# VH-VL binders against c7peq0: the designs that were tried, part 28

Target 1, 252 residues: c7peq0
Amino acid sequence: MHNKIYNSFIDRKAKGIKSFAVLIDPDKVNPADIADLAAKCTAAKVDYIFLGGSLVITNHLDECVQQFKTLCDIPVVLFPGSPSQVSRYADALLYLSVISGRNPELLIGQHVLSAPAVKKSGLEVISTGYVLIDGGAPTTVSYISNTTPIPSDKDDIAMCTAMAGEMLGMKVVFMDAGSGARKPITESMISRVASQVSAPIIVGGGIRDAEKAYLNCKAGADIIVVGNAIEKETSLIKEMADAVHAAAPVLK

## First folded at step 6 (VH-VL; framework fv_inotuzumab)

Design c59
Fold by ESMFold2-Fast, scan of step 6:
Formats: structure tokens, sequence, C-alpha cells
Structure c59 (fold): chain C 252 residues (1-252), chain A 121 residues (1-121), chain B 112 residues (1-112)
């Protein structure tokens, strides 16, 4: 077992370095555009490429991983819609447990079924407490899995959920407003979670501009993930990466 | 019997394009990846990329991105590799090679005989 | 890129000799359920390369048992226990743990 990617999360957090990740859905990206996208990510000094999404229904994940691994040196981290979808060429797997919900399948059930395949893959596994926050629109996760997101203004519920996940042994906390979010997670909520949690905090969903990415880092996010905005306007990659990298650590 | 048969030698001018074919037989064409590997005179083997004949998805080594295009014709069980903007450094024997196409992916059990591409003015 | 380096670059040997070729990767290759992603090929001028060994130690179908592979982590070895006339060739190791796929620079086994 190795922890190269998780150690990079911990080491960067300890140094006050903020990280930017681009989320790519292998079922939505045009394969002809991947080389250009990889080049733009490299030029912008993107820290991680997250591959996956809440529902990956076709078998293109492995080939998409291989394209990015061949075209750039940025670590590729799986963010799968199903824990059974793995690629041995990826650098790590975010093994998501949806701790904000009460669906046993998303807490542990699907993981039990996928564990032999995940172990056989040899991938670095990063246990991840996934905290779904209401972004003002139904998400694929909430729709397909019948899980209720935490209300966008209930900072204490998000904080307590993240703390519980950390105490149960989850290595990172992922706060997500969802891919279709109309509104991103508030700085207030990020700050409340960051004040009680030592694990790296990943924040995503509804982030459409560099200012919000910067403010989320100032609030205490360690890794900013952007997908939808980048799909619509790839020039945002450089702007957002620069803003994230420029953010100073919160004074706490 | 598994067999990969490649097209014949080509001589091209700098700046031209070359298209090499690899015809597969003796197995289910869409069940295996086809990779391309070249060897320049006096050099070792260099991986170029691969195509999945099921669906046509491709992965190319970075240095060839923008210059190489791989395609597959399932009706003839043939894979093509086209390399454009040729330079003298592209002079090499080009091989196609078969790969299992899943978790054992990346080693090559059967190879084509090779196609010599010479780039000279 | 993960580099694989072979030694020696060439060697001279006689029929019946034990020949050992080493391959060193620039980083540890992943070990997954007994699999390490390293293969060996035999290549003669004017002919296609031939697979000898895959996943470090598994002989490909039809490969004589005088060929054996071993190793782990970053250090790998191909051994020919009793060299035959048809074994005078160039040998290549290949890693397929990481993309791009990479080959060693080759080891030429020639007649003494």
Amino acid sequence: as target 1 above (252 residues)
Amino acid sequence: EVQLVQSGAEVKKPGASVKVSCKASGYTFTSYYIHWVRQAPGQGLEWIGYINPSGGSTTYRRKFQGRVTMTADTSTSTVYMELSSLRSEDTAVYYCARDWGYDSSGYFDYWGQGTLVTVSS
Amino acid sequence: DVQVTQSPSSLSASVGDRVTITCRSSQSLVYSEGNTYLSWYLHKPGKAPQLLIYEVSNRFSGVPDRFSGSGSGTDFTLTISSLQPEDFATYYCQQYDNLPLTFGQGTKVEIK
C-alpha cells in the first residue's frame, strides 16, 4: 500500500499551499478535445485532474484515464459515480461515502461489493467523507440515490457531519454542492467545517469564477474542484488556478 | 491463427503524410486493442499509442499528439495509423501489436511484420 | 515518464552459456494481486518482436523453459539458462505500469 497522493494533500495543506483540481466527466468530454484540455491544464499548473462524476454510465473511464496519463504529468484521481469503476493507471481513488445522507448503499453497501476489484486494481485508496450540500437544484446523486442534501445555511450540521466522518477515519472531507448547482457552498459553511476538521477539505459545485475560488480558499478549503464552468469555458482554467494558488492561508 | 499483416514500405518527402495499415485475422477484432510501436535505425523500441477497435477511442504519446491519427475499419478488421508533417527523424520501422484491452493491458502478444517508412528529400 | 534501463547494452556468449540481462525501472512498478507490469521481448533484425515473458515471470505460450523472469520493485532479470543458436538476438524489457508505455534500450546477445 502507498499514500503518495494523500501525502501530497497533507503536505500541501501543512505548507499552506492551495490546490486546484479540474473535474472531467468521461461520458461528457469529447475525446478529440482531451489533448487540448490536458495542455491547458499543464500550462495553468493544475494540481489534480479528477475523473468521474455522480453517474458514469458508460465504460470509458479507463480509456480517459489513459489519455490524460499519456498527455500530461498532472496526477489523475478517480471520482467515480460507482465504486466498481476503476482504472489501474490512475494515481488514486477517492472512495466516497455519502455521510450527509442516510442511504446504507452510499454509506457502505456499494463499497462492500466493489472492494475486491478496488484491491485487485492496486490503486491508492483515499477514504472520503462526502458531504452533499443543497445547491438549489436536484443533483444526480440525490435523484438516483434518494439522499437529501444538507441545507445550504445549516453550517453546524455540515460541521458536525464532517467531524464525525473524520473521527470515523475518513482521510479527506469533500463538500459538494453538486454538478448542477445554482449556488455554491458559502464561505461561512466552509469556515465552520475548517475550524473543527484537520483533514484536507475539498470544495466543489457551483464555482463559476476566480473570485469565489479564492474566497473559498481563504475560508479554509484546501482543494478547489471545478467541472461545469470549465466545460463551458476552458479559459477559466488558468484564471481559477491562479486565484487558488494566490490564496493565503486563513488566520486561525 | 492470430495474424497481423501490415502494408508495404513507403518513401516520403519531409512534410508529407504516411498511412500504414494493419489487417487482423484469427480472432475477434473488436476484443483487443491495437498499439503502434516504431524503431528508428540503430535505436530501441518507441511506443506511439493505441486504438480500441470497439468504438474507435485512441490514446497517443504526447510527442505525437497533433501528428498521428489512428482509425479502425471493423468491416475489414483493419487498423490504420497516419503520421503527418514527416521529418527525417520519423524514418523507422512501424509495428502494430495486439493487447488484451483490459486489466492486463499494455503487453503485446502478437506483432505485425513491420512497415519501413523512409523520410528523405 | 517511467524509464527502464537495461544492462549490459551488449554481451558476447557461446551456445550453452547462462545469460543474465537486468532491467531497472526509475520507480517501483505497481504490484497488484501478484502482478507486476513488466514484460520481455526477443527481437531479431528484419522480424517482428516476440513476447517471451509477461508480468515479470510468466512465460508466453510456446516459449521454452530455458527463459525465466524474476524481480520486484525496480529490479528485474531475464535469464536464459542454456543459450541456443536461435537465442542470439536483441532483448527488450517493457514496463506497462505507467503511461506512456516504455521499453529498455535493448541488450544485444551476440556470438563470442
Scores: ipSAE 0.434, ipTM 0.761, lowest interface PAE 3.5, mean pLDDT 88

Design c6
Fold by ESMFold2-Fast, scan of step 6:
Structure c6 (fold): chain C 252 residues (1-252), chain A 121 residues (1-121), chain B 112 residues (1-112)
Amino acid sequence: as target 1 above (252 residues)
Amino acid sequence: EVQLVQSGAEVKKPGASVKVSCKASGYTFTSYYIHWVRQAPGQGLEWIGYINPSGGSTTYRRKFQGRVTMTADTSTSTVYMELSSLRSEDTAVYYCARDWGYDWSGYFDYWGQGTLVTVSS
Amino acid sequence: DVQVTQSPSSLSASVGDRVTITCRSSQSLLHSEGKTYLSWYLHKPGKAPQLLIYEVSNRFSGVPDRFSGSGSGTDFTLTISSLQPEDFATYYCQQYDNLPLTFGQGTKVEIK
């Protein structure tokens, strides 16, 4: 295997460069709109396209990956609702372990079942400690995963969870409020996690404007992921990308 | 047994549109992707894109985006490729080809006989 | 785009000759151990192209044993061990590791 995408996460973090990722749900995007979306992402200098979702009902993931790979040069990273959702044309797979929960299927069980298919796919696998944070609303992730999110104000629980994930060998920490979040993760929580974790930190869920994306970067996020807001208003892609790229790192 | 039969030659003026058909037989039409590939005189093969007859999803090479449209009619097991705003450099033999795999392979086991499209004034 | 280049552009041969055609990609086509996505096609004017070899070395159903594929990484070869009259044609290699799918420019095998 190769580590091209993970190395890009590490290299960019080391240089203080903040990354912006657009999350696309294959079941919610019209294939006819992908060319326009890919063009907007390219013009906005989006760093990564994350494909997937907590509940992907149809098996259109591979086709969506192929469209983005054909239409733009932005790396495509799978953000699957299930470890079995793969496409060989993707650049990498975020192999999510839901470490905020206590469901063994989401910690390791589903991974055991998907491992042969993932290995056969030839994808770069990025072990990801997924930390679900309460966004103030029931989410597809919490419902489907049958896991309790960490309360939005329990910064130390999120910090300790992320630290444990890193110590267990997770290459990346993903802090997610979920696609249906009423509110995004606080700067306080991001800062607390960033103070103890060296792995790249991805933050997503409930981010609806450029200011919040910028503040999350200032707090210590390395990659900002936005899905729902962009589904409703694609003009936000450029505004958010610009804000993320303009963010100076918090020096320690 | 597996056959892809294409429509006959077309002569079009610059700026016009052309629609080429590809009728499949001998297999389950919706189980395989259909690709389109062209060959201009004196040139090699050039991939245009594909359609999934199950659901009608399409992927087109960037240079054809906005000019090509692929559709499938499951009642007749026929795939169509329409290319608009024709230019002289679009003069080519256009082939439909079946993807080998049920999910996706990217290489082609059976091809149509080709349709010559000539763009001239 | 991944560029695929064939050599030679044309060659002259006689029935019974061993013919070797090469294909070079601008980057490695090795996707995972045992999976290298390179195919070969035979094409005659006025006829449908036909698949000869897939995944570097696997003969498609019905393809004669005289056709063989080999190679790894960026360098690939199609060999015809004993050229037959029906083998005078143009041969194309194709990579399918990267999108868009790309073909070599073709190698025409002509009567000497």
Scores: ipSAE 0.625, ipTM 0.847, lowest interface PAE 2.5, mean pLDDT 89

Design c60
Fold by ESMFold2-Fast, scan of step 6:
Structure c60 (fold): chain C 252 residues (1-252), chain A 121 residues (1-121), chain B 112 residues (1-112)
Amino acid sequence: as target 1 above (252 residues)
Amino acid sequence: EVQLVQSGAEVKKPGASVKVSCKASGYTFTSYYIHWVRQAPGQGLEWIGYINPSGGSTTYRRKFQGRVTMTADTSTSTVYMELSSLRSEDTAVYYCARDWGYDSSGYFDYWGQGTLVTVSS
Amino acid sequence: DVQVTQSPSSLSASVGDRVTITCRSSQSLLHSEGYNYLSWYLHKPGKAPQLLIYEVSNRFSGVPDRFSGSGSGTDFTLTISSLQPEDFATYYCQQYDNLPLTFGQGTKVEIK
């Protein structure tokens, strides 16, 4: 289905509906726990399952996608550590360009090499302007990207970067403090970016409680993604999903 | 030559569990997925799930989740499928089938001979 | 689930006849680069199913050339150009584009 997932992003944003995504790293999750995790995500009304973060090109990603696709009806979106990490069973691929940095391999180079495989996969491709923000800790993303994150207090640099990405044709803006972040992205930065871009805004990294998820939605985030906190405490799935969904305006 | 040899017929009471084996030979056991497919009397083929013998990861059809368990013993090149809480509608011939496990995975080049499982009082 | 429907449910034929079996999927199986993930099997009572054709038109090793497959998207056909005695069996199509993997209900080819 071409653009089915992207259309769900823009349709929900147009209605003011906020979305919650659970990020799962196929290399870190215990396969025996996947059925329970899928059931919890379904019960909590999670909107998207993001799979990614692995540095190894293996069948782990593909098998994890197949498990979630078989066990629940929640759309599975690939959030890859490398453009070569694909599974034809997923619903969509976030095709990340790291626009916050100046590494040409991560802006376009690796994409050129992966494009034939991505096209052959048949996946819905969602061009994504990835904006890495300093979360106070080294992350796998900052290491492999060989780029400097935008400082956490430089709201206008993040805003201008996101605007440029949108103007260059990127369908989605992803603001990420990284999975190992000590601190999440500020509401002021989210609000500054949201004031100037029309594209759906995904926000992740360092979000540890339902209140912060809610406040980020009120600041202008359209999709909240959480990984690390949920790995430590799965009861947070329902609390965060409820908070995100509660941030939507009441439609008359 | 490639062969998949299954265990013999089983008769079980409702509520019991059954464990069917599938012994592989003639190829590198860990290089291929093994799927399980059943056929109830007078019905078509129904896919149950599969196991990757390399590492033991499994994918089960949703309706069997919680009732089916697949395992692999690499020392004997044998895959097992255990189905619990048996009902009369689980009466079927159960087949194991090989999938090469690469990009075009999901079709089955070699099958076992089948194991009849009868669930009756 | 992607539903796969075969027609006819049964047919009667004589040795030497040309036999055509149709398979229709509830959604397109057309993958990027022109592949459709659809296979055909022959099944006889008391025996293991046998792979005949994979990816719509690729004949599996050892399968006689009288068997051929065609189609794309949602409509697929298995043709047996000159039916032989060993071909009286039930035929199943299977899609493997989507999970769960699903089979057609079967087409029984019977002696006229």
Scores: ipSAE 0.481, ipTM 0.785, lowest interface PAE 3.3, mean pLDDT 88

Design c61
Fold by ESMFold2-Fast, scan of step 6:
Structure c61 (fold): chain C 252 residues (1-252), chain A 121 residues (1-121), chain B 112 residues (1-112)
Amino acid sequence: as target 1 above (252 residues)
Amino acid sequence: EVQLVQSGAEVKKPGASVKVSCKASGYTFTSYYIHWVRQAPGQGLEWIGYINPSGGSTTYRRKFQGRVTMTADTSTSTVYMELSSLRSEDTAVYYCARDWGYDSSGYFDYWGQGTLVTVSS
Amino acid sequence: DVQVTQSPSSLSASVGDRVTITCRSSQSLLHSSGKTYLSWYLHKPGKAPQLLIYEVSNRFSGVPDRFSGSGSGTDFTLTISSLQPEDFATYYCQQYDNLPLTFGQGTKVEIK
């Protein structure tokens, strides 16, 4: 067992340094655009590339990992729609348990089935308490997972859910409004969660501008992940990365 | 009876493009990746990249990005590698090589015979 | 990129000799799965390279028993227990733990 990526999350959080992650869905990205995308991420000082999505169920994931690993030095972290989506070339796997819902398959069932393949892959496994928040639109996650997201204004329910995940041994908390969210998670909810958990907090979904990315970091998010906005406008990568990094102390 | 048969030697001028072919036989073409590796005179082996004939996805070494293009024709079980903006240092024997893909992928069990590409004025 | 360095660059030997070639990587090739991704190839001028060994010590199908691989971490060896006339060639080690894939510079085994 190795913890290189998890240790980077913990060490950066301890120093107040904020991280920016770009989420790439292998099924949606045009393969011809990957080299340009990798170059833009490198130029913008992107901290992590998250690969995966709710409907990634093809062998494209491993090939996409290999392309990014060949073209840039940014760590590649798997953000899978299923725990069985692995590539030995990735740097880590976010082993998502959807703790905001009551579907046993997403809490532990699918993990039982995927554990042998995950172990065989040798990937660093980062147990992740995934907290789905209502983003104002049905998401692929909520639809296919048969789980109800936490209402966007129920800060204390999100807080208690994240605390429970941490107490059950999950290494990071992922607060997600989901792909296609109409509205991002509120600063109020992020702040409420951050006040009670020590684990690194990843926040994503519905973040469409640098100002919101910055404000989420000030509220207590440690890692900001953006996918949809970047799919539409890749020039936002630099703007958002700069805003996230600016939220860190002067020591950066 | 796995075979990879490559096209014949090419002589090109600086700035030109070259397209080398690699015809596969004796196995299911779309079940294996095809990599390209070159060897310049008096030098060691250098990996260029690979193509998955199933779907045509490619991965190229950064050094060749923008100059190399790999394609596959499933109807003829043939992979092509095109290298553009040729320079004298691109003079090399170019090999195609088979990789069975995922897990232990990255080493090459069968190779083509090689194609000499000479770039000179 | 992971650098792979072979030694010696060349050696002279006679038929029947035991030959050892070494390969060093700039970082450990031990993957966290427990596998070590290093292979060895034999290459003769005008011919396709041939796979000899994969995953450090596994002999490829049809490769004679006189070829063996060993090592761990960053240090690896290819041994030819009793050199045959057809073994005078250049040998390359290759790592496939990291992308891009990289090869050693080669070790030429020549007639003494």
Scores: ipSAE 0.667, ipTM 0.863, lowest interface PAE 2.0, mean pLDDT 89

Design c62
Fold by ESMFold2-Fast, scan of step 6:
Structure c62 (fold): chain C 252 residues (1-252), chain A 121 residues (1-121), chain B 112 residues (1-112)
Amino acid sequence: as target 1 above (252 residues)
Amino acid sequence: EVQLVQSGAEVKKPGASVKVSCKASGYTFTSYYIHWVRQAPGQGLEWIGYINPSGGSTTYRRKFQGRVTMTADTSTSTVYMELSSLRSEDTAVYYCARDWGYDSSGYFDYWGQGTLVTVSS
Amino acid sequence: DVQVTQSPSSLSASVGDRVTITCRSSQSLLHSYGKTYLSWYLHKPGKAPQLLIYEVSNRFSGVPDRFSGSGSGTDFTLTISSLQPEDFATYYCQQYDNLPLTFGQGTKVEIK
């Protein structure tokens, strides 16, 4: 199936089912810990494993994908630092366009260069409008790309950016405070975006506890993403997954 | 000439561990993955997992997870597979096999001669 | 896991015969653009297995031209156009599209 993972996003959203994703950076995770991590994600009923955030490497991403695909049944979705980083064993690729910024390389330039390799990989491609929000600390994306994030309190700018991305054909909106965020994205901003966007909304960055994950789902997030820094805390991963799965959308 | 030379036959008791070696020659050791495949008497081939000698990353089939450990020694161009908590069902010929570890990888161009591991009391 | 089944489990043949072995996967092995991940091996007792064919139809270096592979999707065949004495062996197909890697159960080619 060409759209299996995207269809799972759409189907779950339509049913009001919230999803929890664990983000793993192949360059930062200890290879010896992957089996234990896969078991913990399975036990916690994690819905998606996002692999990415790595710089250009030779085999680490592909090997990490293969380990997770062999050790668990959770879908593996690439969340790459570069659109040319692919593994044929992954279930899908989030093809990120940084629509919150004005860097043409991150809007389309890098995609032009990577398109032949992405097509050759045979991966399901999910066009993703990536909206970087100021989390109170510089992010790799902000620093490397020289891209200014949307201010944390400018809900309407985030909303209009997400709407534009959807109207331009982006299948998914990803709201990210970035790795190392001091503050997570506010419920008011998530709610404002969710009120105008029909596409699945992924929210990540700075989420430190189950309560915030739950409140973000109540505000309208469809998928909550938590970085690898907390993946060794089994109880926290389980508590966040449970909170996400228990959440219900705001009634209108 | 590419060669993979394995260690000799082993006889082990149930509950013991066995460590089989596979010495590579005739190519750049760190440029290829090494997989392990076994064949029980009268049965077909069964994939166990692989190691990338560059960096030592491993992938094991789920049924062997927790019982198998693969390691590589780049100074001797040798890969090891250790299988613990042996059962009579683990009696098999164990093969190491080379894979270039890139796009289209997963087929095995050269194989070791095999190591018979017998698990009996 | 992707199931791979071969037919027949065994066959008897004479030198000079045309032999065809089939392999069927439980799902399509077409993964990347234009590539299908299926290989064939020859195996004799007491010897290392030998690669014959990779990516459905590509002969490995040194493999005689009497060996050919064909197929697409879920159905694949290995053909030996004129069986030689050294070809009496067990043949295995293998899929490498999905993890774990899986092999067919084998087809034993025996002298008639």
Scores: ipSAE 0.324, ipTM 0.726, lowest interface PAE 4.7, mean pLDDT 87

Design c63
Fold by ESMFold2-Fast, scan of step 6:
Structure c63 (fold): chain C 252 residues (1-252), chain A 121 residues (1-121), chain B 112 residues (1-112)
Amino acid sequence: as target 1 above (252 residues)
Amino acid sequence: EVQLVQSGAEVKKPGASVKVSCKASGYTFTSYYIHWVRQAPGQGLEWIGYINPSGGSTTYRRKFQGRVTMTADTSTSTVYMELSSLRSEDTAVYYCARDWGYDSSGYFDYWGQGTLVTVSS
Amino acid sequence: DVQVTQSPSSLSASVGDRVTITCRSSQSLLHSEGKTWLSWYLHKPGKAPQLLIYEVSNRFSGVPDRFSGSGSGTDFTLTISSLQPEDFATYYCQQYDNLPLTFGQGTKVEIK
């Protein structure tokens, strides 16, 4: 069970296959709705379920992970907001370093505190260079982390940040406009980053329709993450999954 | 002294539902998970699911989804498991069991005495 | 699902005998820190199951020291060093590394 989820990221990227992930916040989801959500994700052929959030005020993450693990076969990947957000039942942990900011706690400090618990959990750890991009609205991440996002039009700053993360050994790059974003990350920025990094690129925040998910994949995103729009309209799960999967290259 | 006391034997017809109770005593009810495990005649033990009494959150094995409902009443320190659309294959002794509810959770330190549920026509 | 298989299905023994029961999981139960999520239970007809061993080798409180657990990865053993009259029962191993939680099929220890 070494690097099974990370290997799926790199294998799919190498084949030109695009992946769709649904982001679920354990604090916001009603436990009674999880079975219906799991069934919809399965029917839509969702590739990954990302569990977590920046503001978790109740410790029910482990129970939420266990419900998804018993109800569907889709890999569950933790997207934690704090060192305490681990569940040994998950398939992997995105070990986020907020490389777009200059807060040492988010670069390494909180990781030092969480490392013993993470190691003891036996989880597959995927080192992740998290690049927060300005989505036009304050996000939980910017409020809680006290980090300045990269301006939405500074493509080269995002590119250099992602390159640095990759060179420092981070396995994936996560470009995030945040759950409360008014505008998604531009295709030009995604393309600029994709032109200089080989690591799988996860893109999320502000994606509200299938067209934008498709265009982001065409720009070079490997994994599209949607949370807020799906919380409001679960019928979008199938439409977005189909658009992401359709963005794979046509072989001649 | 930790004790889990279950309700008495039930006989049901196919298509009916059954609700089994498990009353806890001797410990802080909300500090431990309660799981349900069954044993059909001549078969081994089969895990059904659990409830966290400290919030009522539940996790069920996939094959029981839509048929099983677990609830907890903190005022009486009692957990209930209701199984609907009963089939003859559901004939079994049903146990409630306490889970330590911490890092090493998943093993059962104390069990109820069992409730025989017979489904026959 | 993680499958757990016990061997033998049954055995005959006399009081004072050393009894060994094995349990094999379909995948490793080992976590990176060396913790392994496997337990053993004793079950008698008409009685509740009783926890004997948790986390491979830790005896539960009140369990006699004649019971011991060992093993790693996928292969585990329960040993009863000197069988007593009250030990004639069915024994179950259980993995709690992954959901759903699964039990072995049981090993019945019968009087010879």
Scores: ipSAE 0.011, ipTM 0.593, lowest interface PAE 9.5, mean pLDDT 87

Design c64
Fold by ESMFold2-Fast, scan of step 6:
Structure c64 (fold): chain C 252 residues (1-252), chain A 121 residues (1-121), chain B 112 residues (1-112)
Amino acid sequence: as target 1 above (252 residues)
Amino acid sequence: EVQLVQSGAEVKKPGASVKVSCKASGYTFTSYYIHWVRQAPGQGLEWIGYINPSGGSTTYRRKFQGRVTMTADTSTSTVYMELSSLRSEDTAVYYCARDWGYDSSGYFDYWGQGTLVTVSS
Amino acid sequence: DVQVTQSPSSLSASVGDRVTITCRSSQSLLHDSGKTYLSWYLHKPGKAPQLLIYEVSNRFSGVPDRFSGSGSGTDFTLTISSLQPEDFATYYCQQYDNLPLTFGQGTKVEIK
């Protein structure tokens, strides 16, 4: 099926259902821990597993996808630094265009080079307007070189950037404070973006507790993605999933 | 040329563990995955999992998670499959099989001769 | 898990006969890449299984022309155009579109 994962984003958003995604970097996760991690994600009712997030994706991505697909039924979505390294077993690829910056390689250049491989992979492609927000640390830009993030307090700039991405045909908006962010994106910025875009909004970076995940959902985020905090403490998976799921009623 | 040679038959008691070896020759050991597949008496083939000898990453079927461990020794071009907490229903012929890898991976071009593991009291 | 079912479970044939074995999957094995991930193996008691066909219709190196594979979606066929003495064996189909990898229950081709 083309658009199966994207349709799940749209359908859940329309019903007011909030989704929780766990971000896993194949290069940072201990392979011996993957089975336990998959079991914890299943028990916590995690909605999506995002794999990637590094500027350079290793040959281990495909194997990590296979481990998760064998061990659990949660959809696996690629969140890559390089879109040319894919796995046919994944459910979808977030095809990131860094619209917050002015680097033509990250806007379209790398995509032109990867398009044949992406098409050959057969993966569902979800065009994604990636909006990098200043998280207070130089390493907030894990896969982005020579791009300036939007200042953390410039809500209207983030809003206009997301609107432009949506108008240019991007299916989802990803607001990211980046890996290693010292501060997460504010509720005010999320609210401003949510007030003007209809596309699903993914929010990540610097989210360290269930309260912030909940507040981001109340502000208008549709999917909360957490990686760094879970790498340090996997018990947070259930707490955050519960908080995200509690943020809005569901329709049966 | 390409050959996968497995260790000999094993007889084990319930609760014990068994370690089966698969020695590869005739190709670059680290360029291919090795899968394990078993066949219980009167049953069909059942996939257990695989190991990438380059780096040692493994993928196991859920049913065997916690009971199976696969390892690779690149110095001897040998893959091992250890199955613990053996039950009578683990009685089967265990095969190692080579996988091309890459985007068309998942089918097996060369197989070992099989190792009969019998679990009885 | 994707279920793979073979029919018949056994059949009797004579040397020179055209033999057809079918394999059905519980869901389509057609990947969006355009590839269909189904293979066929020949297995004799006491010997290693042998790959015959991969990706529905590609004969593995050294496999005789009498073996051919066909099909699409959920329905697949292995055909032996003129059965030879060495072809009396059990045949297995395998899907590798989804994890875990799964095999059919087998079709035994016996002497009539």
Scores: ipSAE 0.668, ipTM 0.866, lowest interface PAE 2.0, mean pLDDT 89

